# Miniprotein binders against q96jn8r1131to1294, part 3

Target 1, 164 residues: q96jn8r1131to1294
Amino acid sequence: TLEFLENHGKNILLSNGNRTATRVASYNQGIVVINQPLVPQLLVQVRIDFLNRQWTSSLVLGVITCAPERLNFPASACALKRAAWLLRGRGVFHNGLKICEKFGPNLDTCPEGTILGLRLDSSGGLHLHVNGVDQGVAVPDVPQPCHALVDLYGQCEQVTIVNP

## First folded at step 7 (miniprotein)

Design k70
Fold by OpenDDE base, fold request of step 9:
Structure k70 (fold): chain B 164 residues (1-164), chain A 96 residues (1-96)
Amino acid sequence: as target 1 above (164 residues)
Amino acid sequence: DELERKIEEIIYRAFELVDKGELEEALELIVEAIRLAVENKDKDLLVWAIYIIANIAQELGDPELLEKVLELAEEAYELTKDPEIKWLIEYLEKDL
């Protein structure tokens, strides 16, 4: 069963069998990691449950290639030092380096109810899915194993893992 | 330790400045972070800082700076043998 790990950002409260993450304070400290590593053809999806529009930025979605159980999470995903491949806004980032300027929809403008998915293909390419639609390869040749990561940042105050 | 935290803060600040388009200021900060990371023998922060300076160089559109970053990365790889630095080297070589 897909769940968020107990090791998470300081402002996160898990519920619904650890399938729902809620940021209960501030605008940051909201990183969560899904327990099962991504394997080829496994689609991991989260639904944006609640947005607070007083902020401009929204959630960050991506993967980490380090062990998540012992990771000390920074206040935001963009401050991950290593082993991070992130989708923020329309950009794709690797350890702070923007490797793609415009990819898929702008995550900062996705409305509540949007379902965002991550999937590895057989060649190690990381795909973004939006409401069930494959947006293509965001990151080619991602090291494995890797875990899906969601940063409940800014607007995004709650997400839930959903099945395809 | 305090120095490590300071370096981390500098790197993060540099990243934020990039987001704001304040690239020259970001460059100044990240260069300092790199210096401190080397002096403190902090390989992890060094790697991170090199990624950030590469990002700054890209945003500046400065091929000469990118060349310097590549050289820096190569030196760092010799020192750390870090696979993420290797990735960066390969990435930069494609853009130059």
Scores: ipSAE 0.823, ipTM 0.925, lowest interface PAE 0.5, mean pLDDT 94
Fold by ESMFold2, look of step 8:
Structure k70 (fold): chain B 164 residues (1-164), chain A 96 residues (1-96)
Amino acid sequence: as target 1 above (164 residues)
Amino acid sequence: DELERKIEEIIYRAFELVDKGELEEALELIVEAIRLAVENKDKDLLVWAIYIIANIAQELGDPELLEKVLELAEEAYELTKDPEIKWLIEYLEKDL
């Protein structure tokens, strides 16, 4: 079953059989990683459960292409130095370099209840799903193996893994 | 290492300054971070700093600066053999 790894950001509390992650302090230190690598036909989905609108930025979503079990997480996903492909706001980033200006919805404005999904296609393309609708390929050829990552940043205080 | 942590913080601050539209300040800061990473012989921080200066150069839309960043990346690849720099070189060459 899909769960968040026990190796996670310092401000995260896992619950609901490690399928729910809550950021319990501050605005950062909220990185979580899904326990299984993405494979073709696996759709990883999380629901935004709780937002605190006092912050202007919200969650970051993406993949890490190195082994996550013993990785030292930075305070924010955007400070991952290597092997990171991230969706933030409307942009797509690789290791801090913006490689696409606009892709999909603005994550900073997604409301509570939004279901965000990630999957690889057979060519290694990373797809974003929003409320069940495929938004297309965010990154055309992601190295494998890779794991889905969520940074409960800013507004985003809780997410839950949900089944397709 | 306290110096490594300081360099990491400088690099991330430069990244944040791009969001705020402070591109010239971001550039000054990342150039300092690169200098410190080279002096400290920190290859991992150097690779990351090159990604961030590439981001800054791209946002500035300055083709001369982008070419200088490409030259820097090529030199760093020779020194480190890091595949992340090879990816960056290929990415930058698409624009040039």
Scores: ipSAE 0.820, ipTM 0.926, lowest interface PAE 0.6, mean pLDDT 92
Fold by OpenDDE base, look of step 8:
Structure k70 (fold): chain B 164 residues (1-164), chain A 96 residues (1-96)
Amino acid sequence: as target 1 above (164 residues)
Amino acid sequence: DELERKIEEIIYRAFELVDKGELEEALELIVEAIRLAVENKDKDLLVWAIYIIANIAQELGDPELLEKVLELAEEAYELTKDPEIKWLIEYLEKDL
């Protein structure tokens, strides 16, 4: 069963069998990691449940390639020290370095109800899915094992893991 | 470790400056962080700092600086043998 790990950002409250993450304070400290590592053929999806329009930015989605259970999370995923491949806005980032300017839809403008998915293909390419539509390879040849990461940042205050 | 904490603080500050678009000041800070990380033999912080300086160079759009970053990355790889630095080297080489 896909769940968020108990090791999460300080402002996160888990519910619904750890399948729902809610940021209950501020605009940051909202990183969560899904328990099972991504493997080829596994589509991991989260739904944006609630947006707070007080803020401008929104969630960050991606993967980490280090062990998540003991990771000391920064206030935002963008400040991860290493082992991070992130989708923010329309950009793709590796350890803070923008490696792609425009990819897929702008995550900052995805409305509530949007279902975002991550999937590894047989070649190790990380795909983004938006409402069931494969947006293509965001990151080629992602190191494995890796875990899906969601940063409930800015507007994004709640997400839920959903089955395909 | 106090020195480690100091280095981390510098890197965080540099990172915040980048977000604010204050790239020149960020560059100065991150260079110092790199130096300190090397001296303290802190591989993790070195990797982090190297990526940030690469980010700064990319944001500045300074090809000369990018070349210097590549050199720094190569040196860092010799020190750490970290695969993420190797990745960065390969990425930078393609982008130059």
Scores: ipSAE 0.756, ipTM 0.898, lowest interface PAE 0.6, mean pLDDT 94
Fold by ESMFold2, fold request of step 9:
Structure k70 (fold): chain B 164 residues (1-164), chain A 96 residues (1-96)
Amino acid sequence: as target 1 above (164 residues)
Amino acid sequence: DELERKIEEIIYRAFELVDKGELEEALELIVEAIRLAVENKDKDLLVWAIYIIANIAQELGDPELLEKVLELAEEAYELTKDPEIKWLIEYLEKDL
């Protein structure tokens, strides 16, 4: 069963059988990771439950390609120094390098109720789904194993894992 | 380590300055972070700093700087043997 991993950002409270993550303080320290690696038949989906529009930036979504269970997470996903492939705003980043200027929607403008999905295709390409619609390949060949990551940053205060 | 924390903060600040469009200030900071990472023999911070200077050079659109960053990445690969820097070298070579 898909759950958020117990190792998470310091401002996260897990609930709903570890399927809901809430950032309960500040604007950061909100990294959560899904408890099993992506495999080609697995679509990991989260719903944006609650946004605080006082912030300009919102959640970051992506994968890490190192083992997540004992990592010491930084305050934000953008400070992950290695093994990170992130969708942020309109762009795609690898370890702080912007590798794609615009992909999919602007995550900073996704409203409450948006369902965001991640999956690997058979070639190791990372796909983004938005409200059930495949946006195509964000990253063409992600090293495996990898785990889906959400950073409840800024606007984003709560997400819930939902069935595909 | 206090120095390691300072280097991390400088690298992240340089990343933030790119978001703000302050590319020249970002470049000054990341060059300092690279110098400190080399002096401190911090291989992980060196690799990350090279990713950030590559991002800055890309945003500046400066082909001479990109070539210097590629040379720096190649030197860092020999020092670290880090596959993350090998990926970066291959990425940069596709556009030069």
Scores: ipSAE 0.850, ipTM 0.936, lowest interface PAE 0.5, mean pLDDT 93
Fold by ESMFold2, fold request of step 9:
Structure k70 (fold): chain B 164 residues (1-164), chain A 96 residues (1-96)
Amino acid sequence: as target 1 above (164 residues)
Amino acid sequence: DELERKIEEIIYRAFELVDKGELEEALELIVEAIRLAVENKDKDLLVWAIYIIANIAQELGDPELLEKVLELAEEAYELTKDPEIKWLIEYLEKDL
């Protein structure tokens, strides 16, 4: 079923049947992508397993609308030059342009155990879920197909795909 | 390609400066990156740089700069036909 793709950031080690991603070095090179595109009614959820509070920023969550299997990932998701819709801190970004200042919780402050979810609605709107609670539409019309992405950046050292 | 890497680094540095609130420095840097991307004929970096100058202009709240960025994006679209620039034009036109 849902797994992280074998194509991932250089500092990632996959385990638990490719359902767990661990950043094993540094603060970056931690991009992982879910192996199946988002479709309506598919809720992709990850649990934050381990945080290192030495860093001030934490994970980035979002989608890419290009094929991920052979994509050359940058060191950080925020350096994706195209086809990226990202939730970072309290903001929503498209290719480095902030399109919403305040959406959902501040991802930099989410504690260990937080379950973050992404799904598309029937109109192509991207929804964030936090501990089972729908935060509303982050991006109103995401091009499809798209894949969920997590950047284990800074504080975030491990996430695991969990069932809804 | 050494120049391409340099241009990428300048663009990303400009993005980071926005996070730090250094908007004037970010603007100076992104203008340099745009000139280099045009000279190097790097269409992909030009498109990304235009996204970043749009972000800077939006944060500055400068309507004259936003209008110049829209003109730049329109020229870049004619040069590149990149759908990412088309999306940006439509986004900026909603705010003007």
Scores: ipSAE 0.819, ipTM 0.927, lowest interface PAE 0.6, mean pLDDT 92
Fold by OpenDDE base, fold request of step 9:
Structure k70 (fold): chain B 164 residues (1-164), chain A 96 residues (1-96)
Amino acid sequence: as target 1 above (164 residues)
Amino acid sequence: DELERKIEEIIYRAFELVDKGELEEALELIVEAIRLAVENKDKDLLVWAIYIIANIAQELGDPELLEKVLELAEEAYELTKDPEIKWLIEYLEKDL
């Protein structure tokens, strides 16, 4: 069963069998990681449950290739100094380096109810899915094992892991 | 420790400046962070800083700076054998 790990950002409250993450304070400290690593053809999906529109930025989605159980999470995924492959806005970032300028929809403007998915293909390419539609390869060769990461940042105050 | 925290803060600030398009100021900060990381022999922060300066160089569209970053990365790899530095080297070589 896919769940969020107990090791998470300081402002996160887990519920619903650790399948729902809620940021209960401020606009940051909202990183969560899914327990099972991504393997080829496994589609991991989260639904945006609640947005607070008073903020400008929204969630960051991606993967980490370090051991998530021992990771000391920074206030924002953007401050992950290594082992991070992130989708923010329309960009794709690796350890702070923008490796793609425009990819998929702007995550800052995805409405409530949007289902975002991550999937590795047989070649190690990381795919983004939006409402079940494959947006293509965001990262062509992701090191394995890797874990899906969601940063409940700014607008995004709640997400839930959903089955495909 | 305190110095590590300081370096991390500088790197993060540099990243934020890049996000705002303030690339020259970001470059100044990240160069300082690299200096401090080298002096403190902090390999992890050095790697991160190299990624950020690569990002700055990329955003500036400065091939000469990118070449310098590549050289820096190669030197760092000789020292650390860090696989993420290797990745960066390969990335930069393809982009240059």
Scores: ipSAE 0.834, ipTM 0.931, lowest interface PAE 0.5, mean pLDDT 95

## First folded at step 8 (miniprotein)

Design kk19
Fold by ESMFold2, fold request of step 9:
Structure kk19 (fold): chain B 164 residues (1-164), chain A 96 residues (1-96)
Amino acid sequence: as target 1 above (164 residues)
Amino acid sequence: DELERKIEEIIYRAFELVDKGELEEALELIVEAIRLAVENKDKDLLVWAIYIIANIAQELGDPELLEKVLELAEEAYELEDDPEIKWLIEYLEKDL
């Protein structure tokens, strides 16, 4: 069963059998990680449950390729120094380097109810799904094993893991 | 370590400045962070700082700086076989 890992950002409260993550303070410290690595045919999906539109930036979505169970998470996913492949706004980042300027929709403008999905294809390419629609390959050939990550940043105050 | 935390904060601040379009200020900070990481022999922070200066150079659209970043990455890789640096070298070589 897919759950958020108990090792998470300091401002996160897990509920609903660890399938719902809520940021309960501030604008950051909201990193959560899915408890199973991505494998072929596994689509990890989260629904944006609650946004606070007073912030300008919103959630970050991506993968980490190092073991997450004992990782010391930084305040924001963009401060991950290694092993991080992140979708932020319309950009794709690796360890703080923007490797794609425009990919998929702007995550900062996704409304409540949006379902965001991550999966690996047979070549190790990382795909983003938005409301069931494949947006294509965000990152070719991601190292495995990798785990899906969500940073409940800024606007994003709650997400829930949902079935594909 | 207090110095490691300071270097880390400088690197992240440089990243934030890129978002604000303050590329020259970001470059000044990241160059300082690289100097400190080298002097402190902090291999992990040096690798991250190289990623951030690569980002800054890319955003500036400065091919001469990108070549210098590639040289720095190659030097770092010869001293330590770090897969993150190898990936960065291959990425930068595609954009020569």
Scores: ipSAE 0.859, ipTM 0.939, lowest interface PAE 0.5, mean pLDDT 92
Fold by OpenDDE base, fold request of step 9:
Structure kk19 (fold): chain B 164 residues (1-164), chain A 96 residues (1-96)
Amino acid sequence: as target 1 above (164 residues)
Amino acid sequence: DELERKIEEIIYRAFELVDKGELEEALELIVEAIRLAVENKDKDLLVWAIYIIANIAQELGDPELLEKVLELAEEAYELEDDPEIKWLIEYLEKDL
């Protein structure tokens, strides 16, 4: 069963069998990691449950290639020092280096109810899915094992893991 | 610990400045962070800083700076066989 790990950002409250993450304070400290590592052909999806329009930026989605259980999470995914591959806005980032300027839809403008998915293909390419539609390869060769990461940042105050 | 925190803050600030398009100021900050990381022998922060300066160079469209970043990364790799550094080297070599 896919769940969020108990090791999470300071402002996160888990519920619904650890399948729902809610940021209950401020605009940051909202990183969560899904327990099972991504393996080829496994589609992991989260639904945006609630947005606070006070902020401009929204959630960050991606993967980490370090051990999530021992990770000391920074206030934002963008402050991850290493082993991070992130989708923010329309950009793709690796450890703060923008490796793609414009990819897929703008995550900052996804409305409530949007279902975002991550999937590795057989060649190690990381795919983004939006409402069930494959947006293509965001990262062509992701080191394995890796874990899906969601940063409930800014607008995004709640997400839930959903089945494909 | 305090110095480490300071370096982290500088690196992150540099990243934020890049995001805002303030590339010159970002470059000044990240260079300082690199110097501090080297002096403090903080390998993890050095690697992160190298990624950020690579990002700055890329946003500036400055191939000469990218070459210098590549050299820095190669030097760092000689000291520490870090897969993150290796990835960056390979990435930069494709761009140059």
Scores: ipSAE 0.866, ipTM 0.945, lowest interface PAE 0.5, mean pLDDT 95
Fold by OpenDDE base, look of step 8:
Structure kk19 (fold): chain B 164 residues (1-164), chain A 96 residues (1-96)
Amino acid sequence: as target 1 above (164 residues)
Amino acid sequence: DELERKIEEIIYRAFELVDKGELEEALELIVEAIRLAVENKDKDLLVWAIYIIANIAQELGDPELLEKVLELAEEAYELEDDPEIKWLIEYLEKDL
């Protein structure tokens, strides 16, 4: 079963059998990681449950290629030092390097109810799914094992893991 | 470690500046971070900083700077065969 790990950002409260993550304070410290590593043909999806328009920007979605259980999470995914492949806005980032300028929809403007998914294909390509629609390969040849990461940042205050 | 924290803060600040389009200031900061990371022999922060300066170079559209970053990455790789540095080298070589 897919759950968020107990090792998470300081402002996160887990509920619903650790399938729901809520950022209960401020605009940051909201990183969560899904327990099972991504494997080919496994679609991992989260739904944006609540947005708070008090803040700017929104969630960051991606993967980490290091062991998540003991990771000391920074205040935001953008501050991950290494082993990170992130989707932010319309950009794709690797350790802070923008490797794609425009990919898929702008995550900063996804409304509540949007379901975002990550899936590895047989060649190691990381796909983004939006409301069930494959947006294509965001990152080719992602190192494995990797874990899906969600940064409840800015406007995004709650997400829930949903089954395909 | 206080110095490590300082370097991390500089790197993060540089990244934030990039997001704001303040690329020249970001470049100044990240160069300082690289210097400090080298002096402190902090390999992890060095790798991070190299990625950030690569990003800055891309945003600036400065191929000369990108070439310098590639050289820096290659030097770093010679010191330690970090797979993420290897990735960066390969990435930069494709774009240059």
Scores: ipSAE 0.816, ipTM 0.916, lowest interface PAE 0.5, mean pLDDT 94
Fold by ESMFold2, fold request of step 9:
Structure kk19 (fold): chain B 164 residues (1-164), chain A 96 residues (1-96)
Amino acid sequence: as target 1 above (164 residues)
Amino acid sequence: DELERKIEEIIYRAFELVDKGELEEALELIVEAIRLAVENKDKDLLVWAIYIIANIAQELGDPELLEKVLELAEEAYELEDDPEIKWLIEYLEKDL
């Protein structure tokens, strides 16, 4: 069963058999990573459980293409210097370079209960799913192996891994 | 270590300024971060800083700056065969 990796942001508390991540302080230090790499048949889904609307920005979703078990995570996913492909707001970013301006919905406005999914297609394309609906290819050729990553940033205080 | 953390903070601040639309301030910061990374011989921070100046140049819509960023990336690649730099060079060549 999919779980969040024990190596995570400093402000994260794992619960529910490591399937739920809660940011228990501040607005950052909330990076979590799924414990298995993405493979073509694997759809990783998380539900947004709690939002604090006092913040303007919300979670970041994406993949990291280097081994996450020993990595020292920065305070925010956008500060990952290498091996990061991130969906933030409506943008797609690689190591801080915006490679797509508008892809999918604005993650900053997704309400509690939204289910966000990531999967690879047969060509290594990274797909975003929103409430079961495929949004298309965010990144056309992601290096493998890669792990799904969520940064419980700003508004986002809790997410739970759910089955597709 | 303190200098490395300072360089990292400058690079990330430049990234944040792009979000705010403060592109000229972002450019000034990232140029300083590049200078410091080169002086400190920090190859990883240099690669990241090149990504961020590429982002800034793209947002400015400045083809001359983009060409200079490509030259910088190519020079960095000659020093070390980094796949992140190779990806960026290929990306910039397609964008231009």
Scores: ipSAE 0.858, ipTM 0.939, lowest interface PAE 0.5, mean pLDDT 92
Fold by ESMFold2, look of step 8:
Structure kk19 (fold): chain B 164 residues (1-164), chain A 96 residues (1-96)
Amino acid sequence: as target 1 above (164 residues)
Amino acid sequence: DELERKIEEIIYRAFELVDKGELEEALELIVEAIRLAVENKDKDLLVWAIYIIANIAQELGDPELLEKVLELAEEAYELEDDPEIKWLIEYLEKDL
């Protein structure tokens, strides 16, 4: 069953059977990872539960392609030095390099209640879903195994894993 | 460990400066981080710093800098065949 992994950012409190993550301090240290790797038939979805609009930036969503159980997470997902493919604002980034300028919605403006989904297609393409609508391929060839990652950054203070 | 954390902070600060549109300051910081990573023989930080200077060069739209970044990545790959550097070389060659 899908849960957030016990290894997470230091400002995260897990609840609801580890299906809800809350950032309880500051604006960062909010990285969480889904406990199962993505496979082509698995859609991982999180709902944005609570936003604090005083911040400009919001959550980062993506995957990591290294083992997450013992990884030392940085304060922010954008400081992951390797093995990271991230959706941030409207951009797609690999290890801090912007590889796509405009993909999907602007994550910084998604309201509370938005359901964001990640899945792999049969070719290893990473798809973003927004409220059930496939936004297409963000990254065409993601190495496997990979795990879905959410950084409860800035505006984003709580997310919950939801079923498709 | 303290020097390693300092180099990491410089690299991330350079990345953040891109968001602020301070590309020349970002470049100055990342060049310093690269020099420190090379002197400290920190291969992992060097690889990440090369990704960040590639990002800066791309934002500047500076083909001469991008060619220098590619040369640096190729030199790093000759020293250690890191798959992250191989990916970056292929990306830069395709983009150029």
Scores: ipSAE 0.833, ipTM 0.928, lowest interface PAE 0.5, mean pLDDT 92
Fold by OpenDDE base, fold request of step 9:
Structure kk19 (fold): chain B 164 residues (1-164), chain A 96 residues (1-96)
Amino acid sequence: as target 1 above (164 residues)
Amino acid sequence: DELERKIEEIIYRAFELVDKGELEEALELIVEAIRLAVENKDKDLLVWAIYIIANIAQELGDPELLEKVLELAEEAYELEDDPEIKWLIEYLEKDL
């Protein structure tokens, strides 16, 4: 069963069998990691449950290639100094380096109810899914094993893991 | 470690500045971070800083700076065969 790990950002409260993550304070410290590593053809999806339009930026979605159980989470995913492949806005980042300028929809403008998914293909490419639609390869060759990561940042105050 | 935290803060600040388009200021900060990381023999922060300076160089559209970053990365790799650095080297070589 897909769940968020107990090791998470300081402002996160898990519920619903650890399938729902809620940021209960501030605008940051909201990183969560899904327990099962991504394997080819496994589609991991989260639904944006609640947005607070007070902020401009929204959630960051991506993967980490380090052991998530021991990770000391920074205040934001953008401060992950290694082993991070992130989708923010329309950009794709690796350890702070923007490797793609425009990819998929702008995550900062995704409305509540949007379902975001991550999937590895057989070649190690990381795909983004939006409402069930494959947006293509965000990262062409992701080291494995890797875990899906969601940073409940800014607008994004709650997400829930949903089944395809 | 307080110094480590300081360096991390500088690196992250540099990243934020890049996000805001303040590239020259970002460059100044990240160079300082690199120096501090080297002096303190903090390999992880050095690697991160190299990524950020690569990002700055890329945003500046400065191939000469990118070449310098590549050289820096190669030197860092000689000291530590970090797979993250290896990836960066390969990435930069494709762009140059």
Scores: ipSAE 0.863, ipTM 0.943, lowest interface PAE 0.5, mean pLDDT 95

